# Ledger of designs, part 19: VH-VL binders against Mediator of RNA polymerase II transcription subunit 20 (mdt-20)

Target 1, 198 residues: Mediator of RNA polymerase II transcription subunit 20 (mdt-20), of Caenorhabditis briggsae (q61a42)
Amino acid sequence: MGVSWVFEAEQTAKSVERILEGIGAELMGQFQVDVIPYNPATPSTDYATNIVMHHSKCPQSTFSICPKTDFRVSPKAVCDRGFDLILGKLAGGLVIDNAGKIEINGNEYNIHSDWTVRVGTATQGTTVKGVVVEVEYDPTVIIVQCREMMAEFIKQVFNKYHETQPEIFKITEKPERYSTLDTMWQYLQIAAKLRKKT
Key: E = the ipSAE of ESMFold2; O = the ipSAE of OpenDDE; V2 = 0.75 times the mean of E and O plus 0.25 times the DockQ between their complexes.

## First folded at step 4 (VH-VL)

Design b9 (from m1 with heavy chain L100E; framework fv_modakafusp; at its last look DockQ between E and O 0.62; V2 from the best seeds 0.00; counts 0 for: pae E 3.6 > 2)
Fold by ESMFold2, look of step 6:
Structure b9 (fold): chain C 198 residues (1-198), chain A 120 residues (1-120), chain B 107 residues (1-107)
Amino acid sequence: as target 1 above (198 residues)
Amino acid sequence: EVQLVQSGAEVKKPGATVKISCKVSGYTFTDYYMNWVQQAPGKGLEWMGWVDPEDGETDVAEKFQGRVTITADTSTDTAYMELSSLRSEDTAVYYCATDEYYWGSYFDYWGQGTTVTVSS
Amino acid sequence: DIQMTQSPSSLSASVGDRVTITCKASQSISSYVDWYQQKPGKAPKLLIYAASSLQSGVPSRFSGSGSGTDFTFTISSLQPEDIATYYCQQSYSTPYTFGGGTKVEIK
């Protein structure tokens, strides 16, 4: 995966898709992201909640983050597909919280070959919680090379959302190499916020 | 040590406005939602709304829509709740309380409470 | 809005008694129930989260159970310092709602 900017949209998924269609975006198929909390079976200060995630564009990977104050200090791992099915047994008593799961389902679009835009509806159980948009620039994993262009793309396409950059984009002192876990962190933060909305 | 310190008690007339502050220390202000809870004398707890200090987004319970403004100032690590058009039934203790961002326990830290008395 | 119906509204018990408080949600909320203790003149204090998980530093005589719509909070052996009002709260979705409270007194 390239560099991604994930945000919550105020419009419906259909409205966002019509904007994309209006600028010539080509529908490429469906995508899914899920964000699944695993909690300690027994109350303990020794174990923390793990957030297990999957992105359909990385079908052979399972992502696990134990969120702390900041991404860089948060324990995290990328594991083979199916590892999440064993995690509760190997992690010493973590239990899946299906009720707390956020699922994001929607459509993927391509614009001028270099841009991929994913538009999904987020749900908790049967309740719709909001609309999530992922804008991916495929040609590079170096943030400094693309962040201003990505902000301008979002401004030109949506005329909104471009002023709140992902935290990883704000680093100025060193070239940062972007990873898929940076994308998953953005989904985690948005899912956590969506759970708290009326 | 996490601390939520609220502004002092207030006595107001009907129709006035009150603004209560909640200054936090001991954690990163933008990591937690700040919630506001009302407790009328001899009654239970009622959620008023929250603010996300990271981006200023808020949600306010329907009962308080139009009269309550909830804000956060990240330069001073202080949240505010402003209640306008005060009525006698607004006499209550008002609490700020943190809400964990990532599926954690809810309302794990509380301010000491601010008593607002509305009387003529 | 999710309504939380808490029962009883008050109770009196002797030191050493088992105390049980119930809370019923108006819809399924899985295990997203928290329990608070509020002593006279003080802010509420979290005791139980996620229906059954004991908050750090809370004595083991406090416990919680339940899922779906029916939840129970128990004090296995009531102590004098447990005089307080206890509240359940759903943490499934906003608006967050509290039960009406249960005032616990010593006979």
Scores: ipSAE 0.319, ipTM 0.695, lowest interface PAE 3.6, mean pLDDT 86
Fold by OpenDDE, look of step 6:
Structure b9 (fold): chain C 198 residues (1-198), chain A 120 residues (1-120), chain B 107 residues (1-107)
Amino acid sequence: as target 1 above (198 residues)
Amino acid sequence: EVQLVQSGAEVKKPGATVKISCKVSGYTFTDYYMNWVQQAPGKGLEWMGWVDPEDGETDVAEKFQGRVTITADTSTDTAYMELSSLRSEDTAVYYCATDEYYWGSYFDYWGQGTTVTVSS
Amino acid sequence: DIQMTQSPSSLSASVGDRVTITCKASQSISSYVDWYQQKPGKAPKLLIYAASSLQSGVPSRFSGSGSGTDFTFTISSLQPEDIATYYCQQSYSTPYTFGGGTKVEIK
């Protein structure tokens, strides 16, 4: 696991894949990310939607985030895969919103051993919502050690999206450990936007 | 207190362009989408589009595509809606509205509205 | 696009009456429906979001229900200050669309 930069690509997945292949990327397999909203069984202004997510890179994990205005103040947790099964059974529990579910499926590539790039098509039901790209730098989990390199990579390979730098990259000044939750937050934000689109 | 303050009424001729502003206060401008809604006299509400002030991304209803430009200025916490090639049917009150729901898109804060009159 | 069919277009009721407005979506939109109140010369005001969540500061006499395609807005006891036009809106996907509105008057 490394530091990830996730963005929406305004082009087809195939187009992105061609770019990757052009720079020597090797297809390693497929990946999947899902973003599932859960609503309180009893709606209230005091309780917001809780987002449950999965990433195929972490098949045994369930990521839960109740998004607020800032990631830092958003209640979040990493749970086991069984977490989804109990959410709806809790007293005053949550109700799954399958209609709002976003799923991202696509291919995973490796570039020069240090980079993993995931290109997926986001769908809501049977509707294609967009294309999502995750660029992961594997050698480190420290943002300040790799953010410039990642920016350069994006600029070279995905020039149009160089401005999509994750917020955490901008605000992190200390050598804090990057976590998968940070990646999932990015997916959440992107998925939220995609969900709203036709 | 959250406030959305829009620019004043406009009178335009057909074919002209109008640009309406919506200045926000009381919250972080970049945290939420800014939407624009049209309401013709005696008619219902029609969503025109939104802008994400954080990155400038926009989504515009097909009806207005090619004629509407929605922008945000983070230095002044002001959103703009520009409508070109004005027609008589564009005579309406235009509202800016922000959604503070992360996953949803309900409009909990509204500007006071800007009346645009298109007449020859 | 998702169409929101709102009914009735207008109604007149007495103070204290129960008022019900319905909105039907052209496709399933889960609970992504909001209800607004608009008084003459004023901007719409959010009353209900997510089909049934009462907006802060809104009187409890207002409520919403429904999921999927059929949604209902209710005023349990109509008050004089409730004279307005009410709109449903789907926030499921862009373009966001509104119902045609319901003008509520008092007899």
Scores: ipSAE 0.347, ipTM 0.779, lowest interface PAE 1.6, mean pLDDT 91
Fold by ESMFold2-Fast, scan of step 4:
Structure b9 (fold): chain C 198 residues (1-198), chain A 120 residues (1-120), chain B 107 residues (1-107)
Amino acid sequence: as target 1 above (198 residues)
Amino acid sequence: EVQLVQSGAEVKKPGATVKISCKVSGYTFTDYYMNWVQQAPGKGLEWMGWVDPEDGETDVAEKFQGRVTITADTSTDTAYMELSSLRSEDTAVYYCATDEYYWGSYFDYWGQGTTVTVSS
Amino acid sequence: DIQMTQSPSSLSASVGDRVTITCKASQSISSYVDWYQQKPGKAPKLLIYAASSLQSGVPSRFSGSGSGTDFTFTISSLQPEDIATYYCQQSYSTPYTFGGGTKVEIK
C-alpha cells in the first residue's frame, strides 16, 4: 500500500462519489474497513482495550492496536488473519464488543493510475455515524515525496479538508517512513470520534 | 498533578448569557476530550456536550443545541462553555470533565464545579 | 437516547455490609458503563470504567460487573467514607446518559 490521508467528509457518500465521477475517476469495486473493540474480561487498573482492524486492501492481515494518546506509544501489531481466532485465549482474557464495532463500507476509485480514493459510510450496528474518505498515493511509502502533492490533490478535488492533514504528515523529521499501521491509526482516530457523535 | 480549575459562581437574569471556563494543568490538553455536565439542585447528572481541543470539533446534546457553545483555547489550555437565553431551569452546577480520547469514554478528571443561578 | 434505570434510589447499611446497586440500560451497550461516587458539595469521582475496570487509586472493595443491559456495582465491605451518591453512566453513544443515582447512608 502507499501513503494514505484519511478524513471524515461533511457531505454524503453519494455527493463525494459525484465529485470523483466528475473528475474521471474509475470505479474499481467495493471497499470495507472493520474497527472492532476487545475489552478485558476482568477488572484492571487501566483501560486495556484492544482495537482489531481489517482493511479490504490487505485481506490476509489483521491489525491490532491498544490505543494510548499517541500512535508511537500505542502497542500495535500486524498479524495474519488467524490472529482473530486466538484473542480469546490470551492471558487476562479479551471479550469482543460487537455492539461497539464500527464498519465502513463503500466504493474504491482509481484516478490517473496513481491515486486510489475510497469512500465509505461508517455504521455502528444499524446507525449511520458518518462518511469516511481515504486518499491513497500508490507509488511511494515515503511521506516527504508525496505530502505536498497529496495536500494539493485534496484541495483541488474537494476544495476543502486540507485542515484534516494527518499528524504523521506534519512531523518534520527525515526520513519519515509510512506503514499500513499509519493508515489503520487514522481510521481508528476517526472511528473513535464517530462513536462519540450524536 | 492533574487539575481542572473552573471559573467562579455566576448570578444571571433570564435571557442573559453565561460563559464558564475550565483551565487544565498536569496533562496534555489535546489528549482528551473535554465534556460539560449539568447538575440541577438536588438532581442527577446530565451530559451537555464535548469539545476535542486538538481540532475544535464539538458535539452537543439535543436539549442544549442552539443555546450552548463549547470551545477550547490551546494557547491557554482552557475550555469554555457558553450558555445563552438563560432560563430559571438552567440554575445548576456545571462541571467540566475529561473523556478518554480513543474508543472508551469515561470521565477520569473533573473540575470543582461552577454554580450558575438564574433568577429574575 | 439510551435510558439508564438505577436501583435502588437510596439505601441504608451498616459498616462492613455488602452493598449492591444495579443499573439497567434500555438497549444493549456492551461493557460501556462507568460508575461514579459523589459526596455532598463535591464533583463526581470515577470508580469503575468499562463495566468492571477499577480506576487507579480506588480501593479494591469497589467492583463492577455486567454486560449488555444489566450491570451491578458492589461495595464488598462498606466503610464510613463511602457515604455518597453513586451514579452509573453509559458511554456507549452520545448523548451520554446517567442513572438517577443511589444515595448510600450508614445506619
Scores: ipSAE 0.185, ipTM 0.679, lowest interface PAE 4.2, mean pLDDT 86
ESMFold2 (binder alone), look of step 6: mean pLDDT 91; pTM 0.926

## First folded at step 6 (VH-VL; from b18 with heavy chain I51V N52D N54E S55D; framework fv_modakafusp)

Design c1 (at its last look DockQ between E and O 0.03; V2 from the best seeds 0.00; counts 0 for: pae O 10.0 > 2, placed apart)
Fold by OpenDDE, look of step 6:
Structure c1 (fold): chain C 198 residues (1-198), chain A 120 residues (1-120), chain B 107 residues (1-107)
Amino acid sequence: as target 1 above (198 residues)
Amino acid sequence: EVQLVQSGAEVKKPGATVKISCKVSGYTFTDYYMNWVQQAPGKGLEWMGWVDPEDGETDVAEKFQGRVTITADTSTDTAYMELSSLRSEDTAVYYCARGEYYWGSWFDPWGQGTTVTVSS
Amino acid sequence: DIQMTQSPSSLSASVGDRVTITCKASQSISSYVDWYQQKPGKAPKLLIYAASSLQSGVPSRFSGSGSGTDFTFTISSLQPEDIATYYCQQSYSTPYTFGGGTKVEIK
């Protein structure tokens, strides 16, 4: 996994795909992301909602984030695929919020070998909530090495959304390794917004 | 089938205002930008501006700023282009054209065009 | 503003001939060039988008190529029904701008 820039597109998935096809993107397959809230069985001010997520690019992983004010202070973990089964068995455990579940399904494209673009439709139950685009730069996992180039890419291909730069891109100054958790955090934030939409 | 149908020809006097409509069908109006293009007789194409029907946002070419207003009515799936302070130079065919993605590019399909004649 | 310089302004060729039209952008615009065909008294019709993508329903004799600043539109075998004025357009940034057009006629 490379460095990813995820945003909500205010247009149909098909229209985004047309853009990608127009610039020579090659359809590679489909992708899926799910964002599932888990709530404590016994609500308390001491316990927050835990978000469990999956990304088809990481089929063996389950991402768990208990969102706080910032990503850096949010408890988070990468677990194996069986983690979901454990959650339901924990004493005083978490209860799945299926009503709040967001699923993103769509197509994955490759552009010039270095770029992967995923375009998906976000749904909550049977309701379409929006379109989500993930732009991944594969050659590096170092933000400071690619953030300018990614910004330029977004500006050129998705110019309306060039201001949707992830926060981590702005604050990272050291050559720290980008994690898939950083991508999932972006999805988490977007999903939260989408859930609020009617 | 996606269609853009424009209002009929207009004859105006200098200083007047003309408002042209472009009614769409066959697609979700708010999913695409609507562009307006001017073509003077025997001349090329000139982009005037676009409107995002979803939120009413517009971008207008500098040449037409202050004189052109582009709007969209989502209740009737109709885009409008209003040009004020008409001059003889404004005599042209005006086209609405659907932008194929959210920032208004590329243009497909086009309306049939509306001829505006400005004469004293 | 981005200027699109289109060449030639007019050309005459025989049926079956290869026709080439060029468009040069004043700055790099990646692949954001579209080509339109306009027949007399009609609205423009999109033929090529994103420099080289053929619009659905358009004959395969039409093609486009190029990136950056130099773009080419080609009719591999000119047909009588191809008599029209052709325009390039940059769709990179607003204000969107068109080339001056190329009037294509049959000898």
Scores: ipSAE 0.006, ipTM 0.553, lowest interface PAE 10.0, mean pLDDT 90
Fold by ESMFold2, look of step 6:
Structure c1 (fold): chain C 198 residues (1-198), chain A 120 residues (1-120), chain B 107 residues (1-107)
Amino acid sequence: as target 1 above (198 residues)
Amino acid sequence: EVQLVQSGAEVKKPGATVKISCKVSGYTFTDYYMNWVQQAPGKGLEWMGWVDPEDGETDVAEKFQGRVTITADTSTDTAYMELSSLRSEDTAVYYCARGEYYWGSWFDPWGQGTTVTVSS
Amino acid sequence: DIQMTQSPSSLSASVGDRVTITCKASQSISSYVDWYQQKPGKAPKLLIYAASSLQSGVPSRFSGSGSGTDFTFTISSLQPEDIATYYCQQSYSTPYTFGGGTKVEIK
């Protein structure tokens, strides 16, 4: 995966897709992201909520983040798919919270080979919680090489979301190397907010 | 040492507006939600809404929509709740309460409360 | 909206008694229930979060349990300083809602 900018759209998924089709985007297929809380089973000073996530574009990976005040200080890992199976077996461990799960399902588009845009509807159970858009610039993982171009792309295509810049984009003291965990952090933040909306 | 300090008691006439402040100290204001809770005399607790100080996003309970504005000022680390078109049934104690940002949404700590009396 | 039905509305017990308070949610909310203590003229104080997790500094005589729709709060041995009103709250989704409260008194 390249560098991504994930945001919540106020428009419907169909409205966003019509914008993409209007600028010549090609439908490439479907995508799915899930955001699954695991909570401590018993009172503990040693455990906190762990957020387990999957992205269909990384089918071999499980992403785990224990969110703290920001990404840098949050314990995090990328694991193989076997990780999910062992979480429920640990004594005094974590319990899956299916009621708190957010699932994002939608379509993936390509624009001029370099851009991938994913548009999905977020649900909790059967309840729709919002629309999520991921804009990925495929050719690089170096943020400084694409930051201004991605901001301009979002401004021209989606207008009012150009100021939703991810936190990692705002760090300027040296060139940043982007990882898939940075994308999943953005999904985590959006899912947490969406879950709490009426 | 986390503190939430609310503005003082207020007496208002029906139809007036009240704006209550909640000044925080001892933590990073933008890292947590700020919630507002109403408690009428002799009654239970009723959630009014929250604000995310980082981006100003808010959610307000349907009962209060149209009359309540919840805001945050990150330059002074202060949250505000403004209730307009006051009625006698709005006589209550109003609390601010810090809410966990991610999946934990429990309230800790709470402000000391602000008594608003609506009397003709 | 998720309704939290709290029982009883009041109770009277002797020092040393076991006290149990219940809350029932109108839909499954996993473990997103918190318990607060409120003394007269004071702000609520968090005792239990996430159904069963004891807040730091809270005495071990307080406990909580439950998942799904049915939750309990227990004081294993009532003390004089535990005279208060206790509230459950669902923190699953907005609007966050509270139970009606349980006033606990000493006989």
Scores: ipSAE 0.197, ipTM 0.687, lowest interface PAE 4.5, mean pLDDT 86
ESMFold2 (binder alone), look of step 6: mean pLDDT 93; pTM 0.949

## First folded at step 7 (VH-VL; framework fv_modakafusp)

Design d1 (from b5 with light chain V33L D34N; at its last look DockQ between E and O 0.64; V2 from the best seeds 0.00; counts 0 for: pae O 2.3 > 2)
Fold by ESMFold2, look of step 7:
Structure d1 (fold): chain C 198 residues (1-198), chain A 120 residues (1-120), chain B 107 residues (1-107)
Amino acid sequence: as target 1 above (198 residues)
Amino acid sequence: EVQLVQSGAEVKKPGATVKISCKVSGYTFTDYYMNWVQQAPGKGLEWMGWINPSGGETDVAEKFQGRVTITADTSTDTAYMELSSLRSEDTAVYYCARDLYYWGDYFDYWGQGTTVTVSS
Amino acid sequence: DIQMTQSPSSLSASVGDRVTITCKASQSISSYLNWYQQKPGKAPKLLIYAASSLQSGVPSRFSGSGSGTDFTFTISSLQPEDIATYYCQQSYSTPYTFGGGTKVEIK
C-alpha cells in the first residue's frame, strides 16, 4: 500500500462511483475495513479502549491502536492476523464490543495506474452510518514526495474535500515514511465520528 | 491525581460574554476530549459540546450553535468555554468534564463547576 | 436527539432498602448508557458506564443493567451517604443527553 487520504463523503457511494467512472476509473474489485472495539474485562477507566482493525488489502495484518487524541502518542501495534483470533479468546483480558463495531464495505477503483480509490459504505450492525472514500497514491510511502500531488488530485476529482487533509500531511517537514498504521488511524477517526451520528 | 479546576463564579449583564476556564492536572491534557455541561438552577444536566485539545476540533450542540466557542490552550493545559449574547436563562452552573471519545464515552472526571449569574 | 426518560423523579427510602431507578431511551442506544451521582452542591460523579460496568472505586451496592431502550440502576442497600440526585446519560450519539434525574432521600 502507498500513501492514503481518507475522508467522509456527503454523497452516496453510487454518486462517488459515478464520478470515478466518468473520469475513466476501472473497477478492480471489493474491499473491506472493520473497526472493532475491545474493552478491559475488569472495568477500569485507567485503561484505554483497544481498537482492533483490519483492511482487506493488508490480509496478513491485524492493527491495534489504543487511541489518544494524537496518533504519535497512541499505543499501537501491527500483528499477524492470528493474534486477533487469540485476542478474542483471552479470558480476563479484553472483551469485544460487537455492537460498537463499524464495518466499511465497498469497491476499489484504479485510475491511470498510480491511483487507487476505495469507496465504501460504513455500517454499525444493520444501520448505515455514512460513506468513506480512501484515495491512495500507490508509487511511494514518502509523504513529501506525493503530498502536493495528492492535494491536487483531491481538488480536481472531489474538490469539496480538498480541505480534509490528514494531519500527518501537515505536521512533517522532513522525509517521513508513511505506514499502514497511518491509514488505519484515519479510518479510526472517521469510524469514531460515524458511530456517534444519528 | 486527576483534577479539573474551573475559574470562579461570574455575574454578568444580559448581552455580555463569559469565558470559563478549566485547568487540568494529573494527566496528559491532549489525551482526552474536554466536554462542557450546563445545569440551570433546579434543572438537570445538558451537554454543550466538546473539544479535542490536540488540533482544536470541536462539536457544539445545536441549541448552543452560534453562541458557544470552545477552545483549548495546550501550553497551559487549559480548556475554555465562551458563551456570548448572555440571556437570563443562561444563569447556570457550568461544568467541564473529560472523556476518551473513542468508544470510551463517559465523563469520568468533572470540574467543580462555575456559577454564572446573568441579571439585569 | 435521543430523549432519556428517567423515573421516578424522586423517591424516599430507609437505610438498608433496595432502590431502583429506571431510564428509557427514545431509540435503541445499545449499551451506551452511563449513570452519575450528584450530591447537593457538588459536581456529578460517574458510577456506572456501558450500562453495567462499575467505575473504579465505586461501592458494589451500586449496579446497572439493560440494553437497547430500557435500563435499570439499583442501590442494593441504601446508605446515608447515598442521598443524591442520580442521572442516566446516553453516549450513543451526539448530542449526548441526560435523563431528568432522580432525587433519592432518606426517610
Scores: ipSAE 0.544, ipTM 0.807, lowest interface PAE 1.8, mean pLDDT 87
Fold by OpenDDE, look of step 7:
Structure d1 (fold): chain C 198 residues (1-198), chain A 120 residues (1-120), chain B 107 residues (1-107)
Amino acid sequence: as target 1 above (198 residues)
Amino acid sequence: EVQLVQSGAEVKKPGATVKISCKVSGYTFTDYYMNWVQQAPGKGLEWMGWINPSGGETDVAEKFQGRVTITADTSTDTAYMELSSLRSEDTAVYYCARDLYYWGDYFDYWGQGTTVTVSS
Amino acid sequence: DIQMTQSPSSLSASVGDRVTITCKASQSISSYLNWYQQKPGKAPKLLIYAASSLQSGVPSRFSGSGSGTDFTFTISSLQPEDIATYYCQQSYSTPYTFGGGTKVEIK
């Protein structure tokens, strides 16, 4: 586990993969991320959507976030995979919004041992919504130790996408530990935007 | 109490630019997207675009791309919609309306509307 | 883009009547459908969100139903203050689109 930078690419997944292969990336396998909204049975302004997410990197975990404008103030939890089964029973019942589900499927690459890059196609049902790239630096979980290097890496490999720096990278000034929830927050934000697009 | 207060009526000539403001109060400005909606006289509602005040990201309907600029000033809790190259067809009432950030979006609060008249 | 077809474009009914307005989406929008009321010279007002959820403060005579592509808005007992134009709106994806509106009048 390391620090991840997730962004939407305007390129095709294949084109991104070609770039990675060109710099010596090794295909390691496939990955999957899903972002699933759960809505209160009785919607109100007091109860927001609960987003449930999974990442193939953490196959035994379920990530739950009630998104606010700021990650720090968003109720969040990491649970086991069984959480999905009882979610509908919580707080009077939540209803799964399968139509709003975003799923990202693609390939995982390793670059020079220290970098893991995941390239996936985001779909909503049968509709392709875009391409998502996750760049992970494995050697550290401290943002301030690697954010400049990560920015440089993305600039060199993905050019303009270095401008898509995650908010957590901007606000972190102390050596706080990066967690998978920080990655999932990025996926959530991207998925929300993708869902809104035709 | 949530309030969206828009700037006053505008009269412009063809080719000119108009900028409308929408000042919010009673809630955290950055917690909600801000939408702009156009309504020509006697016609229906047409979505123009939205802005995420938190990050400044915008989405504009294709019909208005190239002529509409949506901005937000978080220091004053004000959203702006600028429409350039005005034409007679742009004569309408323009509304700002707040929207949720992620899922389950709806426009629960609206500005009072700003009338823009484009005439020679 | 998702087209919203609203019907009828206008209707006239008596006080106490049941009024029904329909909205059809060109593709499935799940339950991302809202209903608004607009009175002359005023901004639209949200009545129903998420297809069937009643906005706070809205009278219970207003209701919505449907999912996917077909939606229905109902006033169980039309009141004089309900004279307005009603719009459906999809929030499934951008560009957000509205129905053409239904003008409701009292006989």
Scores: ipSAE 0.213, ipTM 0.734, lowest interface PAE 2.3, mean pLDDT 90
ESMFold2 (binder alone), look of step 7: mean pLDDT 93; pTM 0.952

